# Ledger of designs, part 6: VHH binders against FAS1 domain-containing protein YDR262W

Target 1, 246 residues: FAS1 domain-containing protein YDR262W, of Saccharomyces cerevisiae (q12331)
Amino acid sequence: KNVVNLITFKDSNGKLHKRLAPEEIPPRLHNSQVNSYPLGYKGMRDFSRPAVNLDDILGTQQRKQQEFLAELSPLSLESKLSLVNEVQIFASYVRNDVETYNKVSDPNEDLIIIAPTNRAVSQLTLKPWQFPNNIDKLESDGATEKELDTAIQENISKFVRSHIVVYNDDKNSYKKVSPGCTLLQSIDFTESKKSDSETGGDILLKKEGEVYYVASSRDEKFHAVESIENGSNGVILMVDFTLVGP

## First folded at step 1 (VHH)

Design s2 (framework vhh_surovatamig_d1)
Fold by ESMFold2-Fast, scan of step 1:
Structure s2 (fold): chain B 246 residues (1-246), chain A 121 residues (1-121)
Amino acid sequence: as target 1 above (246 residues)
Amino acid sequence: EVQLVESGGGLVQPGGSLRLSCAASGFTFSSYWMSWVRQAPGKGLEWVATIKQDGSEKDYVDSVKGRFTISRDNAKKSLYLQMNSLRAEDTAVYYCARDLGYSSGWYLDYRGQGTLVTVSS
């Protein structure tokens, strides 16, 4: 052990961790090299672990070895979002939030994306960039172009981040509400919560039989998950509603 | 096309100072955390310092705390590392790296070609 090959960094709760340094750093001329992994990929991920297991989140007893017999999809959530025609409006909003889009393309992430259908988004009385900041009122009150752009970007980020959960193996961060029902934290919830020790949530996930259901914790109105797409860095749950609205 | 170009390396005596610069292009520099990492001859890669998008948060490896200062200029799309009280052990190629931040940990996705710093009498 002649050298320290560890990078020290902070998780979303502010706790310091150490991970293996990247094995190599190739010079990058273009960000479109699809045949190369990002800098930290191999040193930061356990490739023997499935990205996300919904039944583990719901408190199902973990089956040793059986989870690792399933073939993992080589496609990232970014690729999966681009292939699912029914969620293209939502996918376009994800692309407009640079930090979130980078997470979705990051092979070191484990994400749960609750993706509203084109129909669900189209039925909203205001577009996602128009709430919760009232853009029309800000414009009427004489807001500058910069102020409007900032408010619009905040609206987009809130909408997108309210639909994405960063999965972690710390089950103490999730609140089991009842058998087969768990309260999850969206990225928006984790960024806006008052304390890193706060363990509430804004998304309810449950399973009845073989069907998964999702609800906002605000109204607890469950909607069936219409389809599930597995990616190399997480899972997409397609739903007919939006978790936040006007 | 993401590009990061380091400069400012050179030969310096122990106790001396150097200021490294990194010019970024091909992305919205102000939207990313940025880091400096280094590789000493015959050794592995070592993380040195990190800075938040707006410069409000900074972190350093223990061996350089109090000697090195990371800073950025978002208008100039530039990252800097001020290195004071240099030691022979600081001899390395220094790389500017883009950091995704906000995730469940730090993640470096691009780096430049590096600039060599040699601390020798």
Scores: ipSAE 0.000, ipTM 0.123, lowest interface PAE 15.6, mean pLDDT 72

Design s3 (framework vhh_surovatamig_d1)
Fold by ESMFold2-Fast, scan of step 1:
Structure s3 (fold): chain B 246 residues (1-246), chain A 123 residues (1-123)
Amino acid sequence: as target 1 above (246 residues)
Amino acid sequence: EVQLVESGGGLVQPGGSLRLSCAASGFTFSSYAMSWVRQAPGKGLEWVATISGSGGSTDYVDSVKGRFTISRDNAKKSLYLQMNSLRAEDTAVYYCARVGYDFWSGYYPFDYRGQGTLVTVSS
């Protein structure tokens, strides 16, 4: 018998919906002795957008030549985040981190933003500015205003950066965990590890049928992507959970 | 002691079906993802299918999608592989494998596997 968790999510009108989602991650394939999916073997888009191609990194779409096509791109990720009502709390944290906000508004970036819904952020037992540095303890221990401000900003930066992946169009840069499942590194992961040779990650992206799923190293459970918004410099995947938390 | 014991292998004609079983003992079976891995004569190990601990998620190598079905019975501590529309290319020793748990470190070794059961697809 199979058991799956039911997840709850909000649509753009604020109405709650429920759907089945896997709660466990498939294992990473352990060496070159086991088969892995080649990139570009399944399905296709007739024309790839200049921004991120999720199917490319999962090996579920064929590569296409788009270098000669110059079409109007959709709004930037910065504009898209401002317009998506369901992620406004997360968007406000992005705006409070100067370095990340500049990256999100940079037309030369290609980003995957895994954006938690307002509900997901509101359900955290601590606010994003309160972890991992314990602000209340620092204050009770006599930290100065500058020390508190620095710790708060570090918390915000870590929270935001843990939800953003820099897209790499070099398909060989991504670790295929299993067919249709790829291990990704958030900006926070890459900065914390400080190594280009690091092969680990903190985010799993998977596609089953037409549905994308995301899991974090924190709880190791897949959650379905509720909606996908394409921008000129990347893509936004809306999810019902936060990739980091208390 | 962790033990995994496969059974159900045999000789089958192309287009035939076979069901493999794996009996697990010595650990909390429902807490681990489980896989089937195979090794064809003269080749390396090939991952075939994985099922999550709860059974809620499954994944397959492309060449067996639509033909093979992985399942588990946590009450019986058993793993299964239903193989339909068998091809000569499916000839291999099939191993039941427990998935270890340093996955997020970027290398995720199978920490235990059984002795294997031989499946031969030939006319």
Scores: ipSAE 0.016, ipTM 0.201, lowest interface PAE 8.1, mean pLDDT 75

Design s4 (framework vhh_surovatamig_d1)
Fold by ESMFold2-Fast, scan of step 1:
Order: structure tokens, then C-alpha cells, then sequence
Structure s4 (fold): chain B 246 residues (1-246), chain A 123 residues (1-123)
């Protein structure tokens, strides 16, 4: 059973809101890994497939594929997200979106997860489950519990999917804009694609020296990647900002 | 459907001027940002200038600011690049491109580009 657990809180203006407690959110259950296998059993990665290589995407100085593969963690991205203390709020939102949770648990995926820190998420004026659908307005307009739950799940899904990029896409997924700078497509962008778009992506990745930077349309500023964690099915880039916001 | 045809390139001495033109067809020209990009021999594509649908906003790469002027004529479905005080480093094939190719303060990709027109700046 997964239902959205909400708590009531009062904001700085005295208004009452319902808040999702991310640290206590169970994952949604549809095609989940609930106890059919030990938690660490997700099959074997096909090592004939190339590992995620950020320098390859950027066309910069790159380590050889064999050298990069030697640094792969045996732990999946799902396991790695659960171990990185600084991104636990984001990790909790990932666990609450069944499709995304299944994707980060899949040994046959190759993902780049741009994971916002607990600080970055906590500084948002609205929680990730509150935008872009206006939950307060829906509730005041008489939406049913089912309609509210659906809108909240859509908000959570959009938030987490906006921070995930699929590696090993065709040429269309990675559009080199300059040396060391590439435009990427989040999985939220690929699912929401419109024919009138003037760009093929919504995330910029660049490298200067040994430091990676990420930018999004939210504030159009490059933010330094604070740390990188390797998983068996991709990489986690920790950043002190969110790629989408209220 | 989308077609962009550049013209106006040629050989010019340093300090000279050229005006490039781009004729657009197959889309509603007035609804799109338009850009000029160039590719110097042995180099990658470089964004040069971009212009908003109505001409109200223009942006340029730093190396051409004050020397190049981008403009458009929506009635004629044409994009222009006036190039003054040309330098040897301006030598490139110049492409007309559909779209705003400067996003987040950096060059971004474009939907379509023309076949290009060669500009050679040499004594």
C-alpha cells in the first residue's frame, strides 16, 4: 500500500498547508522490488555496454573506457542514493515515484542523476509535491482526495524526472554547444517534448579544469557539482540547487 | 520543408566589410528567433549573433561586438549580418540558423541551418 502521507503545518504567513514528509515516504508499489528478492539483488549489469562517461559526453579529455569501467561501483544508483546522507530528501522523492525508482534500480539503465542536496530542497518556497500543480488551489476548489493524490504524484514525478538524464541515447540526446559544454535532455523533457521547442534539451553540463558544472532554465546559472558517486548503472552528481522550482 | 539559403560571402581584406543575407522559406519566419553561426577551418561551430522574432533583442559573441550587426526583415523573410572591420580570425563558413542558440548564457544547438557562405579575410 502506498498513500501520500501528509502533515498539516503553518507557514510564515499563518496559512495552513499539508506537507509531505519525504524521509518517511514509502516507495509506490506497482512493479516494485518489494521483497521478491533480497534488496541488493537486481540482476547483473551487461558489462559489454559502455559505462557512463561524462568526459565522453562533453568531448573533453577522457579516461579510457577500460579505466572508467574499473571505477564502477557494484552498488546500484538506488543503493548509492540511500547511502548518500546529503541527498536523502531527494532520494525519498525518488522512492515515492515507482517508475523512476524502477529505472534507478535497473541494471540495464545508464543514468546521470543530478541530485540536489537536502539544503537545496529545504530552501524551496514550495515543497516538490506542491508544484507545478497548485495543490492548495485544487483543495480549495473542492478536488477529491483521489484528484489531490494524483496531482501530488504528478508533481513528485515531474520533480524527480527533471533531475535524471539517460546516458547512451542517440546523437539527438546530447547536443554539443561548445568545447566542454553539452546540452542534455532530462527524462521529464523527453516525455513532455513539444514540436515548437527551439531547443533539444533542458540541462547544460560543462567542465572547467577538473570541476563539473550544471545549469538549468530555472535560474540560468552554472552551479558546481560538489561530489560524484558512481553506481553500477550510472552516476550521481550532487549539486546545491534544484533544476526546477516553484 | 524548412529551407535557409545564405549569400554575400567572399574574399575581403582585413578592415573590409561584407553583408551576409539569408533567405528563409518553409516556415513562419516572423515566429522564430534567428541566429548566425560560423565554422572556421579546422574548428567547431561558433555562435556569432542572435535576434528575437521582432528584432527587439540582439546578442553577439564578444569577439564581434561593435563590429557586426544582426538584423531581419520579416516581410521579406530575410536575416542579415553586416560585418565591419573584418579580421583574419573572422574567416569561416557562415550559416543562417533557426532558433535561439544562446540559452543559459552559452551557445546552444539549433533546429536547422543553411548550406553556408564562405567568408575569407586575407591580404
Amino acid sequence: as target 1 above (246 residues)
Amino acid sequence: EVQLVESGGGLVQPGGSLRLSCAASGFTFSRYWMSWVRQAPGKGLEWVATIKQDGSEKDYVDSVKGRFTISRDNAKKSLYLQMNSLRAEDTAVYYCARGRITIFGVVTPFDYRGQGTLVTVSS
Scores: ipSAE 0.012, ipTM 0.210, lowest interface PAE 8.7, mean pLDDT 76

Design s5 (framework vhh_surovatamig_d1)
Fold by ESMFold2-Fast, scan of step 1:
Structure s5 (fold): chain B 246 residues (1-246), chain A 122 residues (1-122)
Amino acid sequence: as target 1 above (246 residues)
Amino acid sequence: EVQLVESGGGLVQPGGSLRLSCAASGFTFSSYWMSWVRQAPGKGLEWVATISYDGSNKDYVDSVKGRFTISRDNAKKSLYLQMNSLRAEDTAVYYCARSPYYYGSGSYFDYRGQGTLVTVSS
């Protein structure tokens, strides 16, 4: 968009303040979509195999008589997120968290991104930049613009990091909880000082038949994965719900 | 309204057995991992055992492994704890707890019942 939306709020003196809405920040402001590979790049990936094997994580085997023409792509997860129209709101939040954005564009990463649809994000009672820090309360309590921007950025970081899992080839790091069901840890969970990185997790992934399902601590049910997109550095699972909420 | 109601507690001698039951209502019982947690006099809550939605996965705190068995009946919306070879150290109020996720130690639960008292004493 050539026009950016601004957040408007009033302080205790009735003065209007405006700032850029995080979800409206154009990707070009991050200038990171033009990737130069860093020193230590691992070389070309084997595009005949997905970067992340979901069936291996779940301990499930592909049925011998089923053939799938998997669309494996040399495009990074950042490029894939930019091309999937249904997740553009989420993708905009990812671009607003510099550390996470750098991770999703890093060819040396292997990520599982559980990407909520535009519909799922739009149905939230508060926007992702408004929780868990209460921005209206901080503003009314006289927080500075810098303090408000910090709290908003913390909210964005928590939201996007709650939807991303760092895959590693140590299969023992994933807790299998039942046949075809595995407990995963989001980046937010692993970076939390209260996380139980050895036995706990915040995301359940399961497979029933040929359909994948995801559950989180926010919701009391599994939600079907609507589409799967393979990138060179991971996989995107599109879901019609958000893993964290107000 | 989520409700969990425990029963089966009582006084038992060391080496004896008890079977605890938990009746669940107000939610889809078969979709949730269930746990037993306990609180001994003067101590905090301790996780005892957990069971997956379908009963295929079970885990226990080390002190009860081989003595306690967790089970469930999804048709009856009931959770059970069979306690054998009871020790004085097992004296506690036992709570039925709903947990959406596997947790090998501690107390990861969003709802618990009122509890049932188990006293192991000669």
Scores: ipSAE 0.000, ipTM 0.132, lowest interface PAE 15.9, mean pLDDT 74

Design s6 (framework vhh_surovatamig_d1)
Fold by ESMFold2-Fast, scan of step 1:
Structure s6 (fold): chain B 246 residues (1-246), chain A 120 residues (1-120)
Amino acid sequence: as target 1 above (246 residues)
Amino acid sequence: EVQLVESGGGLVQPGGSLRLSCAASGFTFSDYYMSWVRQAPGKGLEWVATISSSGSTIDYVDSVKGRFTISRDNAKKSLYLQMNSLRAEDTAVYYCARERWLQSYYFDYRGQGTLVTVSS
């Protein structure tokens, strides 16, 4: 017998509802058209889970946070990245890291993507695939084609993962540096398994008035967030700098 | 190099007032969140108050809310703590601290401190 998968969500009045998961009922596209989902697609977000809320992680709310219900949209951060012309170079690097691309396209993930503009990436003295592994030196030292390809992919993975934070709705998991300022851990930081990695971080997020700011732990300067784009599985913060460099 | 110099501490009676000042140099003061922290005799450091770079975001430890006011003057590169209705438990060395990159209320620089004694 056909067993149907149900997703659970709360409406604006707090009542629990169930409906068929989108992978069992494809969405209507353009005048009742229907199409297949991309490879690795997990369906729509579980809307019983809170959406990414930057103010919640900053701890700027003095009262108990109200539950926020995610939008009933299949649009992932991957779809949103492809629509933002100003971050196309960064988006291309994301697509070159299969594991990260799968996270960004997964509607059941909750991510904060700090996306550097095309201008910011273009101003780097080395391209993201050229650091921190020195590709030119590896080649001159006689590295094989496979060794070079591996080092290049490691560089790309480090670059994209250094710009992505996995959101946790447990607000106590975040290191509040001061009121309105929170230390975040990129995926790269958590995967490095460094000593004190559990107690440290590599990205600062703060809010002053209604403006958000981001800084890298290695570059002590805050940069204003130029725009915010919401996806079903997280948010994109567009910035004019890169969080890691050569 | 980074320097923070506190002043304004002293002996005061319960219910009295004091204004602490901190003069900052060696960095762009207007780019940093600033805090006041204190250490009572024989106790650990306690965070007291924080103010954002622009001065628009302010927070206090519960025990001083309504009694203490943190403020800053970015043009003068100065941080202030107005302390009213002082209590014996406010007796401590008060430090001006610059916030940076590591955990809640992380401070990469603090001054030499200024002693506040509330007589009882």
Scores: ipSAE 0.000, ipTM 0.148, lowest interface PAE 15.3, mean pLDDT 74

Design s7 (framework vhh_surovatamig_d1)
Fold by ESMFold2-Fast, scan of step 1:
Structure s7 (fold): chain B 246 residues (1-246), chain A 122 residues (1-122)
Amino acid sequence: as target 1 above (246 residues)
Amino acid sequence: EVQLVESGGGLVQPGGSLRLSCAASGFTFSSYWMSWVRQAPGKGLEWVATIKQDGSEKDYVDSVKGRFTISRDNAKKSLYLQMNSLRAEDTAVYYCARKSYRSGWYGAFDIRGQGTLVTVSS
């Protein structure tokens, strides 16, 4: 009943402590001042067009419904993430990574956020803060509180950055793998050695009929995008799986 | 060992025809979508055509629609590209490729043959 996810760490004296895991931290209410931007910023833009055009990068025809929704959706991505109940665990991880949260809040960004549902995150055999750095092994090897906190923060940062793509509206920037299918690079991928490859990517996006699909390039299992939320500085694609795992 | 071996390339005059073949081995050919991709001198790789496992669906890049026909013979584990009304712009090395996205690379090109050169010139 009401089991809380706790992380365990050792202080400088070797004493074990427990605290709430990031996914157990409730969403914080945004101060309206945080979302206020001066004239001339991207956030003051015309909403008659979507911030991100998925059909343009896939070479497919645009949907009228998507254009209509973009025009009527003046909210930013950080506001959208806070309002979508189905992705609150993922949203809590985004808030725990300062650099990523600042990027998601930046009106000058155009982002594609592939947001895993609460169910998808909850089905992982290890929590996002537990990989790829092996926290249990670090703890058993006598890691200090600071070393554990650093490794946990690196895990969280990699997890959230692996689900976000910086949109580029340059028509030649995306690598088509087949008709209606394009290979994308997450923020995490662009910082890895694989991003040195001109042919590399970690996310697959495709459209068949009117339905968008996403896959991790690691396992090629396509999942239908369950919903699309347009924001002033990007788009959120809600999916039933995580792009990285243990 | 997964292997794709292309053949049938050569020198042809504009307006001519060529038929490319690809022999597959080391995997269950009938279980995969197959593609033809090409690389013109000094250019990047360009997707040309794709065919579904059973041959029921076919797709082409706009520049070759009506001129090229992709086909397959699952019993012979072979993929074909019939190229008609060839143009100078079709000059390229043509690769047979399996549709795959593994290893964080452009997966269709991770499983390709050595290629066969097609030169369209007088």
Scores: ipSAE 0.000, ipTM 0.136, lowest interface PAE 16.8, mean pLDDT 74

Design s8 (framework vhh_surovatamig_d1)
Fold by ESMFold2-Fast, scan of step 1:
Structure s8 (fold): chain B 246 residues (1-246), chain A 122 residues (1-122)
Amino acid sequence: as target 1 above (246 residues)
Amino acid sequence: EVQLVESGGGLVQPGGSLRLSCAASGFTFSSYSMSWVRQAPGKGLEWVATISSSGSTIDYVDSVKGRFTISRDNAKKSLYLQMNSLRAEDTAVYYCARDRGYSGYDYPLDYRGQGTLVTVSS
C-alpha cells in the first residue's frame, strides 16, 4: 500500500503534530503556465469532450449541445477540486490518499466524484480520519504511532474512495433500479467485494426534471446535487451530505 | 470565500534577494498555520517553509535554511517569505497555502493561492 508522506512539528505548547507533506497538494492552474500534461505524455486525452455523460447512464435527455459545450473544461478533476471553495475539506482528504490523488490526476481515468460540502463534512459526529477504525480506542489500548498512522490512512482512504465512481462508457454495465435511476459502485465497494461476481452497488443516482439526486443505496434517502463541475477526466457532483458516516 | 493572493515574484540575478507576500481574506488568518510551497518547471511540488498560527513554530526544507525567512503579520492578515542568496535552482512558482491547523492527527491542508513566479537567471 502507498504510504502518505507526512511531516511532524511541535506547536507553541510543545505538542507533536502531523500534517500531509506539501508535495501531495495538487498544483493550482496558472492561465499563463497551463500545461496540465507534458507534450508526449502517452495518456493525454481529448479535452474538447466530456469525460462522463450522466444522462447516458440514466437513459435521460441531454441538454442542448450548444449549452453543454459551454460547460466543458480542459482542467483536470484534481485542479477543479482545488478551485471549488465549498468542497475543500473533502479535497484535503483526497490529497491525503496517494492512490486516490493519483487517480484523480490521471488523464486516462473517467471518474464521477460525489463531493460533500464543507458543511456536510463538518456536521459529522466523527471526522473522516476517526472511522471506521476507532482511533481513540487504539490509542488508549497502547497502539504505536505507526499503528495509529496506518489506521488513520485506512480511514481516510475508505472515506474518499466511498465517494468516487470509476465511469464505464458501456451504459449496459450499470444496474437500472427504475426509470431514470441507476445503481453505481464506489471504488471502496469494488475493493471490498468478497468476489468478482458481486453485482450490487452502494450509490444511487437519479434525475428528475433537470435536477440530479444522489443517495446511499443502504437508506435510499436522496439529496439534490447542488452543482456540477466538468473536468477533463470526469465530473464532480457537489452534495450537502456524506455517503458514509460513523 | 477563502482567498490567498501572492505577490513579489520576478526576475532576479543569482545571489540576489526577493520578498514574497501573501494577502489572506475570507477567514480568521490568526487561527491557521501557513506554508510556502513551490513548483519548479517540470518538477513536482516542494514544501519550503511553515509558520504556526502564533508565529512561535517555524520549519524549513534543508535547501533553504539560512537563506529564506518565513514570517507573518496577523493584524495585516499577511504571510511573507524573505528570500536571500537566491540560486538558479530556486526558480519556481511559489504558492502560499493554508493549513487548517491541527491537534493530534487532524491532517487537512486547505487552500492555496494562484502563485507568483520567481526566476533566478543572469
Scores: ipSAE 0.000, ipTM 0.114, lowest interface PAE 17.1, mean pLDDT 73

Design x1 (framework vhh_7xy4_2)
Fold by ESMFold2-Fast, scan of step 1:
Structure x1 (fold): chain B 246 residues (1-246), chain A 121 residues (1-121)
Amino acid sequence: as target 1 above (246 residues)
Amino acid sequence: QLQLVESGGGLVQPGGSLRLSCAASGFTFSSYAMAWVRQPHGKGLEYIATISSSGGSTYYSDSVKGRFTISRDNAKNTLYLQMNSLKPEDTAMYYCARGLYRSGWYPFDYKGQGTQVTVSS
């Protein structure tokens, strides 16, 4: 489990060097306390903003308890991810992507994070930094350190962003596929679409009875949400699969 | 000076009960939501319960629902956690925390020094 991976790259003079591959990092309690700031400063929640409400997205009739619970969450999504042992591998990838890490730690965001368990990530045939760009091929072809860094970072960014949805308080903005089933757009989908008029999505969320289910829109294989963890700037849905793979 | 001082921790047998108290000073206690959080030795911080400024609304983590009760006495500037049916897994340092906004909003901007709870035979 603590295998150190090295990758090889060629410098501007054609000489081969080695460096450490991105590694899974143990959870950290970076934000066990938060600083008090005036309203409107970065790091201070604008409490006029609505809390994440999954039932509003789905059109279901929960008694708004989810909205109330989200508002009362004690820790940021970044801190909560670091504390939940079952998703620490995914959390380490979030920390390795600067843009996503900043968004997850931003109290002015409202996010839905579909967090795959350690088991789900460990069962992948390639680690998240190894796909969809083929890092082994780039290394064998003599890629420079910068080229490897760019490809690895693109892989990590795509993986984490494919698992995060920006919450919208206008429930009518979501495409209902069937009763209790709604199509969502991940950050990755939103950033890759050609225009704001492009419709569709890459994540399916549904509710049957009292249980939430998530699927990739590509295969529509639903998995039950194992737990819902509230953070101050959104919610975490823990699942036993990954939305993108090799 | 803003202060939160926890007390009431100790050693108790499985199935036992304890009541934790948190004495608040240096701010208008009745204007803020309050919470209890805990940290087991060598593990991360875990959320336990939150109570609104008036005491009219409470929220609990799934690990303690039905066993723990959060309450407050605004006249005494004191927060309480009644812990029943204690389990070895409840062993942790327990902290009192203050919400940033009067409506029960997070994040928490201050926590006290904690009180140790040990559940052991």
Scores: ipSAE 0.000, ipTM 0.105, lowest interface PAE 18.2, mean pLDDT 74

Design x10 (framework vhh_7xy4_2)
Fold by ESMFold2-Fast, scan of step 1:
Structure x10 (fold): chain B 246 residues (1-246), chain A 121 residues (1-121)
Amino acid sequence: as target 1 above (246 residues)
Amino acid sequence: QLQLVESGGGLVQPGGSLRLSCAASGFTFSSYAMAWVRQPHGKGLEYIATITSSGGSTYYSDSVKGRFTISRDNAKNTLYLQMNSLKPEDTAMYYCARIQLWSKGYYFDYKGQGTQVTVSS
């Protein structure tokens, strides 16, 4: 009576995924005239769209052919983080935050991960699990093991979530500040502001020439993006800098 | 584990026909919409045709509509492209591609190594 089409598929990393989507109704077509909207009618326009398009966010045009090639064999962000040796410390913190790890492995998410290098994380005066909650002070004040574990997990979650943006393609998840410069909201920013998060942000993304730059409230300086990795559910921007610190 | 293997390409004269095949393995083939795409020498990738997971609907680019037919056999995990009335401009490397669906749309998440089609003389 009620036709429910539960799609089961395997990503390039071998993980099984399920979603509720009628086979004959693409998620992007919400009306009853599905037969009037062939999937390939406008050629590559329907199939070359990346999960996250940095140049669209910035208002810069990019060649669709190059984006399309990159997407034909993308791994998930979970797989990409596991394979990039330069960000393994950050990747280990992501795995330690269950809720964020679930987002990174979710094919229905579109994420921008600003991944600090091993060097950037190792140069911090305190480790990510040690701030902003002062673990040493809590322990000296007689906190229980359970209270310490909670404070440590809050520190890890804040660190990880301060580096990840949930992208929304209706353009409500970002605000242009100037030509080629856009303000983004990290997961931590959106969670800390509760229901009133329509404007503002804690991460700036810009493009000058062919180089992308990221800045945060930590030092208010732009840092060059060293590499970009596209995944099936988002993009990874590798930077030699942490967006939050002690 | 995921693998797409194209075959059936070759040399053919203008007006000729070829049938391409794509053998899929390592995933539930019947759960995915599939496509054929091509890349001419020194040019960008070009979309050719799409078929839904059940085979209930097919779609074509304007350049091949009426000449090419996409089909699938879910029992054999195989995708096909029947190419008729071939033209020199159809010369390209042809790839079988898998379509990934999510809440915000679709994209190609895998393609095979390709099979060369050359139309000349």
Scores: ipSAE 0.000, ipTM 0.144, lowest interface PAE 12.8, mean pLDDT 73

Design x11 (framework vhh_7xy4_2)
Fold by ESMFold2-Fast, scan of step 1:
Structure x11 (fold): chain B 246 residues (1-246), chain A 122 residues (1-122)
Amino acid sequence: as target 1 above (246 residues)
Amino acid sequence: QLQLVESGGGLVQPGGSLRLSCAASGFTFDDYAMAWVRQPHGKGLEYIATISWNSGSIYYSDSVKGRFTISRDNAKNTLYLQMNSLKPEDTAMYYCAKGTRYYGSGRPFDYKGQGTQVTVSS
């Protein structure tokens, strides 16, 4: 009686969705749904390997249905960031950093974006453009308009890049530190690293039971991931805190 | 650097069989869906078979279903097409095609090789 083997996932509105499992040979269909789409349009959405596998990054062999394949979207991370209402403040900062925005728009990239919610950003005592360079002090010390603009852009770039990981399969971008816990390198960490670092990364990602948690390596204070959105070139992990702050 | 090299084509009589191979290099083969497409002389491209990255999902066009079998060997970075019960209508240049990670592009396959000619005649 089963027509198609499907994976079920829950969206941000709590609605359940079903998709064809790419690991399984589809059974013979009794409706023409698959045949209603051109091969190129439908087939590729179901057939490519997920760009990011969090269970592989965490060093586990078990893949949960809702976490990767069922949620894999044909939309890019750039499109997904534009559509997720809860992270629009962070998304606006991403758009202001041209180099990082180009990575988020690149279909050949595999990214993990740890996206702070609007609430998380709004609760900061200073706005992202105000740290770590002290803009008020620079202005008081007689900095030119160009020097102030440069310092502001450096602050924005550091904030954005501290929340994005470039994933690759050669394991140079991550290190397993304990069962279910992996140390990741943000773009900012990678660009700031001039020689061998003893820490190896700046972001901790762990899985405990059924829930993912993220922490800064600086304080190791874990926060639960509130939502996972998959794009064609990576994944967005929505969190209630910022990895860097004043 | 990215290359797809097809082989195994040739002249065969109606009812005969051929096995096509596609050697892939310059990309992570097992991350992508692969396809066989064909183009008869003076006509457009026709998608005939598609296989997922892990062989878990396979699609065939109605014109070849039951006669052709697509398969892949990820350890060898090679795609295969076993063609049985060949008909004159199967005469075409056969191309190996690589899938894309960006499905919103409108072009689900972003690269194809130079092709191998299959001719079915008596």
Scores: ipSAE 0.000, ipTM 0.330, lowest interface PAE 10.7, mean pLDDT 73

